# Designs tried in a protein design chat: VHH binders against EKC/KEOPS complex subunit cgi121 (cgi121). Part 50

Target 1, 174 residues: EKC/KEOPS complex subunit cgi121 (cgi121), of Schizosaccharomyces pombe (q9p7j3)
Amino acid sequence: MILPLFPETQVHVFVYENVSNCAAIHEQLISQNPIYDYAFLDAATILYKKQVYSAIIRALEDRRDEQMKTKTIHSEVILSLSPKTEISSAFRQFSMTKKSKNIVVVKIDSKLTEEEEFERLDKLVEGNRVEFSDEELQKLIDFKVLKKNYKLDPSTLENPLASILSSIALRGYS
Key: E = the ipSAE of ESMFold2; O = the ipSAE of OpenDDE; V2 = 0.75 times the mean of E and O plus 0.25 times the DockQ between their complexes.

## First folded at step 7 (VHH)

Design ye2 (from yd49 with G99A; framework vhh_7yz9_2; at its last look DockQ between E and O 0.74; V2 from the best seeds 0.00; counts 0 for: pae O 2.5 > 2)
Fold by ESMFold2, look of step 7:
Structure ye2 (fold): chain B 174 residues (1-174), chain A 120 residues (1-120)
Amino acid sequence: as target 1 above (174 residues)
Amino acid sequence: QWQLVESGGGLVQAGGSLRLSCTASGFTFSRYAMGWYRQTAGNEREWVALITKGGSTTYADSVKGRFTISRDNAKNTVYLQMNSLKPEDTAVYYCTARAYSKYYPTEDYWGQGTPVTVSS
């Protein structure tokens, strides 16, 4: 809801499984329809709540410091998930596509309560809302995709959280 | 290499109507969603209407039922029919083509704007 570092910025995160209309949502995102102003992530790329919060915090820090690389705070969240600085690769790797089945949806700078934002979002997404939790995210992750996106080998998969979070925090500094 | 040129703005009394046009060149018009924004002095641009490449339309709440966006792909033109105008509709109106690469939104194309004044 409220992040300690950004106490005046209201954030909501939602998770949907079995989404049947990702192609329709994608068409509205291509049109940059303001009603769809969220970050739509492919849940197959997200293993931890901390992964999403770290990307949100990184995006907000870059906005605060006038160092954003992308058009909107929501597109900046998508970039911030990536260990690399290339915008196109970040979107290709983490953004929802027409073929996605499960999604994580982020709203930053919300003027609505979580319930009110959910009611708006639920009119746009045809799927089953599940809890934003490590337990639910673990059910939706594709570990082959995670390994590729963060360059994890079998020995580093033992403790993937620290490696993932450091990649997000250190992007552009190495 | 691209251009968006608005026209049709002017002075009108409250309750009146105007039709804005925006003609595009230098890009494949039919592949872009088109929109209208407006701006008053000292404020950010406010979204007014959007039409997708497939013709689906959406409107800001403040103009629903009064404004209609449409497009003519053969003429590379997007229109905004503005009826039942109110003094608060006074603004510079900008058309935009919503630019999107294969993966992410990029810099939109913007027109130079056409002023609309609605007197009370």
Scores: ipSAE 0.456, ipTM 0.782, lowest interface PAE 2.1, mean pLDDT 90
Fold by OpenDDE, look of step 7:
Structure ye2 (fold): chain B 174 residues (1-174), chain A 120 residues (1-120)
Amino acid sequence: as target 1 above (174 residues)
Amino acid sequence: QWQLVESGGGLVQAGGSLRLSCTASGFTFSRYAMGWYRQTAGNEREWVALITKGGSTTYADSVKGRFTISRDNAKNTVYLQMNSLKPEDTAVYYCTARAYSKYYPTEDYWGQGTPVTVSS
């Protein structure tokens, strides 16, 4: 897909459930294997499509403005999900772990169609692809983790989207 | 300080073989992934092969089936066995060590490179 604010940047997002090889993927990621040039997110931390898109946009804005805090655009997406400025905290909060079961995978600057990118990614991920939708994400979310990551309280839990988006947008401004 | 020293480059005819070596010092070798990149004048450095600390290997499509990366932790050395060499394999080959934190990669370390020339 193409984001209106970044027409020259093609983005793809995939969701996998019941992934059996997260530990193997994790090993490749920390090794900076170029084949694994994606942002691998723990689906337990993602509730909305807009949450993911907001993080992508924030990362792209940071890159545009030469304000990236991390080494790669994909790591910047992970950082951008967090209300915290610490990179280690952001990765701990939102990045796929060895114990993850469900993941959201983001590709920035893709030169391939969605289907072609999926074919590449499907060779790396041993799991079931599901639709990237709020409905599917809601099935995979861990609300305890979500509440912790964004410090949600009873007043914001009924509609947490606004709080999440604000946290992403205003990271580093308070 | 981290140091990487490549060796084994040289001139070889097409179809020939070379074995590159990279000796590491200044860090715990067994803890880190090692890789090989190559670069020609005027071009960006391109990835060739990677071996994780666990021994898993991956290769660029252009070298699959011809190159083999391996490591000897006891010698702090990573190797690149290059078979069936082609003129397009001509480049300076660089060894890299991938430093990382618990959650994310941090910094790359490089050697000075070893030149490989494949004549037709």
Scores: ipSAE 0.036, ipTM 0.486, lowest interface PAE 2.5, mean pLDDT 91
ESMFold2 (binder alone), look of step 7: mean pLDDT 86; pTM 0.875

Design ye3 (from yd49 with R31N; framework vhh_7yz9_2; at its last look DockQ between E and O 0.74; V2 from the best seeds 0.00; counts 0 for: pae O 10.0 > 2)
Fold by OpenDDE, look of step 7:
Structure ye3 (fold): chain B 174 residues (1-174), chain A 120 residues (1-120)
Amino acid sequence: as target 1 above (174 residues)
Amino acid sequence: QWQLVESGGGLVQAGGSLRLSCTASGFTFSNYAMGWYRQTAGNEREWVALITKGGSTTYADSVKGRFTISRDNAKNTVYLQMNSLKPEDTAVYYCTARGYSKYYPTEDYWGQGTPVTVSS
């Protein structure tokens, strides 16, 4: 997939449910294994496709403007999901953990087709791929986690998309 | 101060074997993943093999089945057993220690490298 604002950057997003090897993946990430050069997100924290795309765009903008706070574009995507500026907090809020069951995987700067990238990623993730859609994400979300991460209240909970996107866009601003 | 010292490089004929060693000091070796990289003049440093603190290993496709990475925490040493060497494996091999936090990697440390030359 090509983003209109970043035509030279190819992006792929995959969703996996019932993943059995998140702990092993997590260990490889900590070790900075280049084979695992993805953003691994906990699906329990993701409600909308636009949430993921917004974070990707924010990360790409940060890179464009040489304002990245993290070492890699993928870690910047994770940071960009958070309304908080602290990297550790963002990772605690949104990154895949050893105990995660369902995940969203983002690849930026891919040189492969979606199918080729999937074949590569499928060797790393032991789970069931599902469609990247709001419908599927809604099945995997933990609303308690979502409310906590974005400080949603009853006034915003009915349609939280605007609040989420604003939080992502305005991170670091007051 | 973190220190890594590679050894074991040299000249070998194609099809031959070498065993590289990297001895670490100045940090808690057992808490960090270790890796081998290689670099030729004018090119970027290439990832070869990685071993986690837990002992899990991964390899670049170009060396799978031929190279084996291992570690001895008691000796603060990581090894790279290289079998069935090819001229394409000619490079300076570097050892790295990867610092990390619970959620985010911190920094990499490198040795001075050991040269490996594989003749046809």
Scores: ipSAE 0.006, ipTM 0.232, lowest interface PAE 10.0, mean pLDDT 89
Fold by ESMFold2, look of step 7:
Structure ye3 (fold): chain B 174 residues (1-174), chain A 120 residues (1-120)
Amino acid sequence: as target 1 above (174 residues)
Amino acid sequence: QWQLVESGGGLVQAGGSLRLSCTASGFTFSNYAMGWYRQTAGNEREWVALITKGGSTTYADSVKGRFTISRDNAKNTVYLQMNSLKPEDTAVYYCTARGYSKYYPTEDYWGQGTPVTVSS
């Protein structure tokens, strides 16, 4: 997929459920293994496609403007999901951990078609691929985690999208 | 001040072998994943191999089966055994220690490089 504001940047997003090898993936991520150069997100923290796209756009804007705070565009996506600027908390809250069960995986600057990237990723992830859709994401979300990560009030939980997107867009201005 | 010093490069004929070494100082070597990258003039560095702090190894497709990465924590040294060398393996080889804080990636340490030339 190509985002209109970044027409030369190919992005792919995949969702896996029932992943059995998150601990093995995590060990490769902490070693910064280039084969695992993706953003691996815990699906329990992601409710909307727009949440992921907004974080990708924010990361790409920060890269364009030479304002990235983290080492890679993929680590910047993880930071960009957070309403706060503190890198450690963003990773604790949104990144896949060794105990994660369901994941969202983002590839930015892909040189491959979606099918080619999937074939590569499928060799790394032991789980069931599902569609990247709001329907599938809401089956995997943990609303307690979502509420905590974005400081949502009970009334906001009826329609939290605008609050979440505002939090992503306003990071660094509060 | 940290330091990574590569050695073992040189000129070798195709089909031959070389062993690269990289000795670390100024940081706790056993806490880092270590890697090798290579670079030809005018290009970005290309990843070659990685060894985790626990000893698990991974290789770029172009070198798998021919190169072996290993480490000796007692000597603060990572090695790259390069067998069945091809002219396309010609490059400057760089040792790296992969930076990672408890939760997120940080800056890597890099050596100054050791040149390898593989002739026909």
Scores: ipSAE 0.590, ipTM 0.838, lowest interface PAE 1.5, mean pLDDT 91
ESMFold2 (binder alone), look of step 7: mean pLDDT 83; pTM 0.834

Design ye5 (from yd49 with P105D; framework vhh_7yz9_2; at its last look DockQ between E and O 0.73; V2 from the best seeds 0.00; counts 0 for: pae E 2.4 > 2)
Fold by ESMFold2, look of step 7:
Structure ye5 (fold): chain B 174 residues (1-174), chain A 120 residues (1-120)
Amino acid sequence: as target 1 above (174 residues)
Amino acid sequence: QWQLVESGGGLVQAGGSLRLSCTASGFTFSRYAMGWYRQTAGNEREWVALITKGGSTTYADSVKGRFTISRDNAKNTVYLQMNSLKPEDTAVYYCTARGYSKYYDTEDYWGQGTPVTVSS
């Protein structure tokens, strides 16, 4: 995928359910293994495609403007999902852990087609790929986690998308 | 004070072998992934191989099948066995200790490097 504001940046997003090797992937991530250079998100925290796209756009804007807070564009995506600026909190809340079961995986600056990137990623993840769609994401979300992460009350729970996207877009300006 | 000391570099003919060693002190070696990077003149350091704290190994495509990384936690030492060496393997090789408790953790250590020259 090409985002209009970033025409030279290829982005791919994949969703896996029933992942059996999150602990092994986590070991490679803490080892900073370059083969695992993706953003691995816990799908329990992601309800909408637009949530992910907004975080990607925010991370790319911060890179363009030399305002990144983390060391890689992929870690910046994870930070950008959070309504707050604290890096450790963002990772605790949104990143895949060794106990995760379903994941969303983001690749930014890909030099590969979606098909080629999938072939590489599929060697690393032991799980079932599903479509990156609101329909599939809604099956994987933990609503209690979503409410906690974005501090949603009953009025915002009726229309959580706007509140979530505002939190991502406005982080650091309040 | 932490330290990483590489050894085993030198001059070798193409097709030959070398074994690099890197001995660590001043930190809990068994809690870190260990890796090798290399650098040629005018280029960024490139990743060569990594071994996790649990012993899982991975390699750059350019060296797979020819290089083997291993570790001995009792001796606080990581090794790189380099076989079937080619002139393009000529570089300064750096040992590194990578990562800690979370993958956004950037607590890393680097050695001073050991030069390897592969002549044709």
Scores: ipSAE 0.426, ipTM 0.773, lowest interface PAE 2.4, mean pLDDT 89
Fold by OpenDDE, look of step 7:
Structure ye5 (fold): chain B 174 residues (1-174), chain A 120 residues (1-120)
Amino acid sequence: as target 1 above (174 residues)
Amino acid sequence: QWQLVESGGGLVQAGGSLRLSCTASGFTFSRYAMGWYRQTAGNEREWVALITKGGSTTYADSVKGRFTISRDNAKNTVYLQMNSLKPEDTAVYYCTARGYSKYYDTEDYWGQGTPVTVSS
């Protein structure tokens, strides 16, 4: 897909459930394997499509403004999900772990169609692809983790989207 | 300081074989993934092969089935066995060590490179 604010940047997002090889993927990521050039997120931490898109946009804005805090655009997406400025905290909060079961995978600057990208990614991920939708994400979310990551309280839990988006947008401004 | 020294390059005819070696020093070799890249004049450095600390290997599509990466932790050495060489494999080959990080914030280290020339 193409984001209106970044028409020259093609983005793809995929969701996998029941992934059996997260530990193997993790090993490749820490090895900086070029064929694993994606942002691998723990789906337990993602509730909305807009949450993911907001993080992508924030990362792209940071890159545009030469204000990236991390080494790659994909790591910047992970950082951008967090209300915290610490990279290590952001990765602990939102990045796929060896024990993850469900993941959201983001590709920035893709030169391929969605289908072509999926074919490449499907060789790396051993799991079931599901639709990237709020409905599917809601099935995979861990609300305890979500509440912790964004410090949600009873007043914001009924509609946490605004709080999440504000946290992403205002990271580093307070 | 980290140091990587490549060797084994040279001139070879198409269809021939070479074995590159890279010896590491100044860091705990067994903790890091090792890889090979190659570069021609005027072009960007391109990835060839990678071996993780655990021994998992991956290859660029252009070299799959022909090249084999391996490592010997006891010798702090990573190898690239290149078979069925083609003229398009001509390049300077560089060894890389990638810093280990749980949070993907790693630093790359490079050797000086070893030239490989494949004649038709």
Scores: ipSAE 0.354, ipTM 0.741, lowest interface PAE 1.4, mean pLDDT 92
ESMFold2 (binder alone), look of step 7: mean pLDDT 82; pTM 0.828

Design ye6 (from yd7 with G99A P105D; framework vhh_7yz9_2; at its last look DockQ between E and O 0.49; V2 from the best seeds 0.00; counts 0 for: pae E 7.0 > 2)
Fold by ESMFold2, look of step 7:
Structure ye6 (fold): chain B 174 residues (1-174), chain A 120 residues (1-120)
Amino acid sequence: as target 1 above (174 residues)
Amino acid sequence: QWQLVESGGGLVQAGGSLRLSCTASGFTFSRYSMGWYRQTAGNEREWVAFITKGGSTTYADSVKGRFTISRDNAKNTVYLQMNSLKPEDTAVYYCTARAYSKYYDTEDYWGQGTPVTVSS
């Protein structure tokens, strides 16, 4: 897919459930193996497609404006999900961990079709692909984690999207 | 304090072979993942090959089956064996080493590069 504001940038997003090898993937990410150059997110932290797209857009804006805080565009997506600017807390809160069970995987600057990128990714992830949709994401979310990550109270939990998107778009504008 | 020195570059005819070496000093080589990148004028550096500290290897699609990365921890050296060379492989080749505490918090060491020219 192509985002309207970044027409030269091809992005793919995949969702996997019941992933059995998150620990192995995590070790490859630590080693910075170039084949694992994706953003691996814990699906327990993601409720909406718009949440992911807003983080991607914020990361691309920061790259365009030379304001990135992290070393790669994929790590910048993970930071961009966070309402805070501290890198370590953003990764602790949103990144896939060794204990994750379901993941959202983002590829930015892909030179491959979605099908070709999936074929490559599917060799790395031992799990079942599901559709990237709000319907599937709602099955995988942990609302306690979402509430903690975005400091949502009962009134914002009724319509959390605006609060979450505001947190992503306005991070650093205090 | 640390150093990465590439060698073995030069002029080679298409279809030929060349072996690049990169010797490290000033850090504990066996604890680092190593890689090769290449760069042509006016372009960003392109990843070529990667070898983890445990010896697992990966390659860019453009070189898979033709290039082999290896390491010798006793000699603090990583190698790139380049076979079936094509004119498109012409570039300056850079060795890298990755110092790492967390996957988002890393320090890359880079060599000065060794030029490779593949003639037709």
Scores: ipSAE 0.035, ipTM 0.488, lowest interface PAE 7.0, mean pLDDT 87
Fold by OpenDDE, look of step 7:
Structure ye6 (fold): chain B 174 residues (1-174), chain A 120 residues (1-120)
Amino acid sequence: as target 1 above (174 residues)
Amino acid sequence: QWQLVESGGGLVQAGGSLRLSCTASGFTFSRYSMGWYRQTAGNEREWVAFITKGGSTTYADSVKGRFTISRDNAKNTVYLQMNSLKPEDTAVYYCTARAYSKYYDTEDYWGQGTPVTVSS
């Protein structure tokens, strides 16, 4: 897909459930295998499409403004999900782990169609692809983790999206 | 102080084979993943093959089934066995060591490259 504010940048997002090889994927990531050039997120931490898009946009803005805090656009996406400025915290909070079962995969600067990218990624991920939708994400979320990551309380739980987006947008301004 | 030295390049006829070597020094070789890239004049470097510190291998589609990457930790060397070479494989081949910093951060170290020419 194309983001309106970044028409030159093609973005793809995929959701996988019941992934059996997260540990193997993680090993490739820490080994910096070039074909694993994606942002791998733990789906347990993602509740909304807009949450992901907001993080992507924030990362792209940071890149545009030459203010990226991380080395890669994909790591910046992970950082951008976090209300915290610490990279380590962001990765602990949102990045796929060896124990993850469900994941959200983000590709920035894709030169391929969604279908082509899926075919490529599908070779790397052993799981079931599901629709990238709020409905499917809601099935995969761990609310305890979500509450912890964004410091949600009963008052903010009434409108968690607003709180999440604000946290992403205002990262570094608190 | 990290150093990579490629060797084994040369002229070969289409359908022929070459074996490239890359010897590493200045770092603990066994702790790092290694890769091969190739580059032609005026073009960006193209990823060819990758091998993790654990020995897992990955290949570009263009070379899959023809090239084999391997490593010998005792010799601090990574190899690229190239079979069934095609004119399209003509390039300068570079060895890289992927230094893992943290998370998605990468630091690549490169050798001087070794030229491979495949004639028709």
Scores: ipSAE 0.155, ipTM 0.613, lowest interface PAE 1.9, mean pLDDT 92
ESMFold2 (binder alone), look of step 7: mean pLDDT 82; pTM 0.825

Design ye8 (from yd7 with T58S G99A; framework vhh_7yz9_2; at its last look DockQ between E and O 0.87; V2 from the best seeds 0.00; counts 0 for: pae E 5.2 > 2)
Fold by ESMFold2, look of step 7:
Structure ye8 (fold): chain B 174 residues (1-174), chain A 120 residues (1-120)
Amino acid sequence: as target 1 above (174 residues)
Amino acid sequence: QWQLVESGGGLVQAGGSLRLSCTASGFTFSRYSMGWYRQTAGNEREWVAFITKGGSTSYADSVKGRFTISRDNAKNTVYLQMNSLKPEDTAVYYCTARAYSKYYPTEDYWGQGTPVTVSS
C-alpha cells in the first residue's frame, strides 16, 4: 500500500491472531535482529485501522521533518501511538510482549509487494493471519487496556475514536 | 574504550573462500549480538549476517547458503566464513555489536572495516 501523502513509501500492515511464538519474536527484537525490522504491536491495544494509519502518518511526518525521537521508523510508529512523549512508556503500553497473543505488524519502506512481504513475515510469526479491518480488530481489542492507555472516561466513551486520534495528533502540543 | 577490529579481508578469485574475524575489547562481548554489514562505493551499508548472544543466526537472502556467521565468546571474536564468492560480494565488510533494548534500538558499535575484492 502507498499512503497518498507519502507516494514513495510502501507500507504493509498485517494482523495475526493466536500467535504462539511471541516470546521468541521478542528475543529477536531485543537482539535487534535485522530480519525482525517491523513494528510489532499488541493487538489488545488497537481498535481501529485509523489508529494505526494515524501513527504511521505521524511517524512519517516526523521523519520528513527530522523530528524523530527513536532510532528507526518502526520504533517511531510505536511511540506515535502514545498520547505521551516518553519512549519507554509507549513501548510498555503498545509494543508486543512475550505474553501477547494477537499482534498487528507494520512494515514501512517495503521494497516488496504485500504478498511477498507476507511470505517473509509468515516464516517469522506462528499464528493465523486475519484481515486488517475494524471488524477483526474489534474482536482482538482489550477495552480495559484501551481505556487506560488513552485515559478514556465515561464522557469520552461515546466516541473513543475522536479522542484516540486527537491524542495521537496532539502529542507534544498539549 | 571499546574496540572492534576486523581482519581477514583481501583479494580472492570468484568461487573462492575467505574467513573474516572481528575481535572485540572494552565491553562484555558475551552480552552483545554481533553482525556483519558490507558497503560498496556510493551506497549505504547493507546487512549481511547476524548472530544473537544466544547463538541464533540470520542471513541476508543474497548470502544464504554461502556465508556462515559464528562466535567464540572465549576469544571475544565473531567470524564470517564466506564461501563460493562472487564478484558482487566485493565490498568493505564491517563488524557491529548491538546492545539489547526492549524499548528502542540503542547505539551500535562499529569496526573500521576490512576490504574484500572478488575477481572474476
Scores: ipSAE 0.171, ipTM 0.611, lowest interface PAE 5.2, mean pLDDT 87
Fold by OpenDDE, look of step 7:
Structure ye8 (fold): chain B 174 residues (1-174), chain A 120 residues (1-120)
Amino acid sequence: as target 1 above (174 residues)
Amino acid sequence: QWQLVESGGGLVQAGGSLRLSCTASGFTFSRYSMGWYRQTAGNEREWVAFITKGGSTSYADSVKGRFTISRDNAKNTVYLQMNSLKPEDTAVYYCTARAYSKYYPTEDYWGQGTPVTVSS
């Protein structure tokens, strides 16, 4: 996928359910294995495609403006999902954990086609790929976690997308 | 102060073999993942091989089946055995140590590099 505001940056997003090796993936991530150069998100924290895209765009803007708070664009995506400025908090809130079952995987600056990237990633993830859609994400979301992460209340739950996007966009401005 | 010193580079004919070594000091070697990168003039440094503190190995597609990374914690050394070398393997090879992080990547540490030249 090509983002209109970043035409030279190719982005791929994949969703996996029933992943059996999240603990192994997590170990590789904390070891900083280069072949795991992705943003691994817990699907329980993701409700909308636009949520993911908003975080990607925010991260790319930060990079463009030389304002990244983290070392890599993928870690910046994870940070960008959070309404909080603390990196550790953002990762606790949105990154894949050892106990995760379903994940969203983001690749930025890909030189491969979506299919080629999938073949590469599929060697790392032991799970079932599902469509990256709001419909599929809604099946995987944990609303308790979502409410906690974005401090959603009954008034904002009627339109959680607006609240989520606002939180992402306005991080650091409160 | 973290320090990495590479050695073992040199001139070799295509199809030949070399073994690179990287000796670490200034940090607890056994706690950190290690890797090899290579770089040619005017190009970006590219990843070659990686080994976790637990001994799990990974390789770039271009070197799979030909290169082997290993480590000896007692000697604070990481190795790169390079077999079936090709002219396109010609580069300066750098050793890296990656600091442990629970959530996100930390700063990498690098050696001075060792040159490898593969002639046709």
Scores: ipSAE 0.031, ipTM 0.491, lowest interface PAE 3.0, mean pLDDT 91
ESMFold2 (binder alone), look of step 7: mean pLDDT 86; pTM 0.870

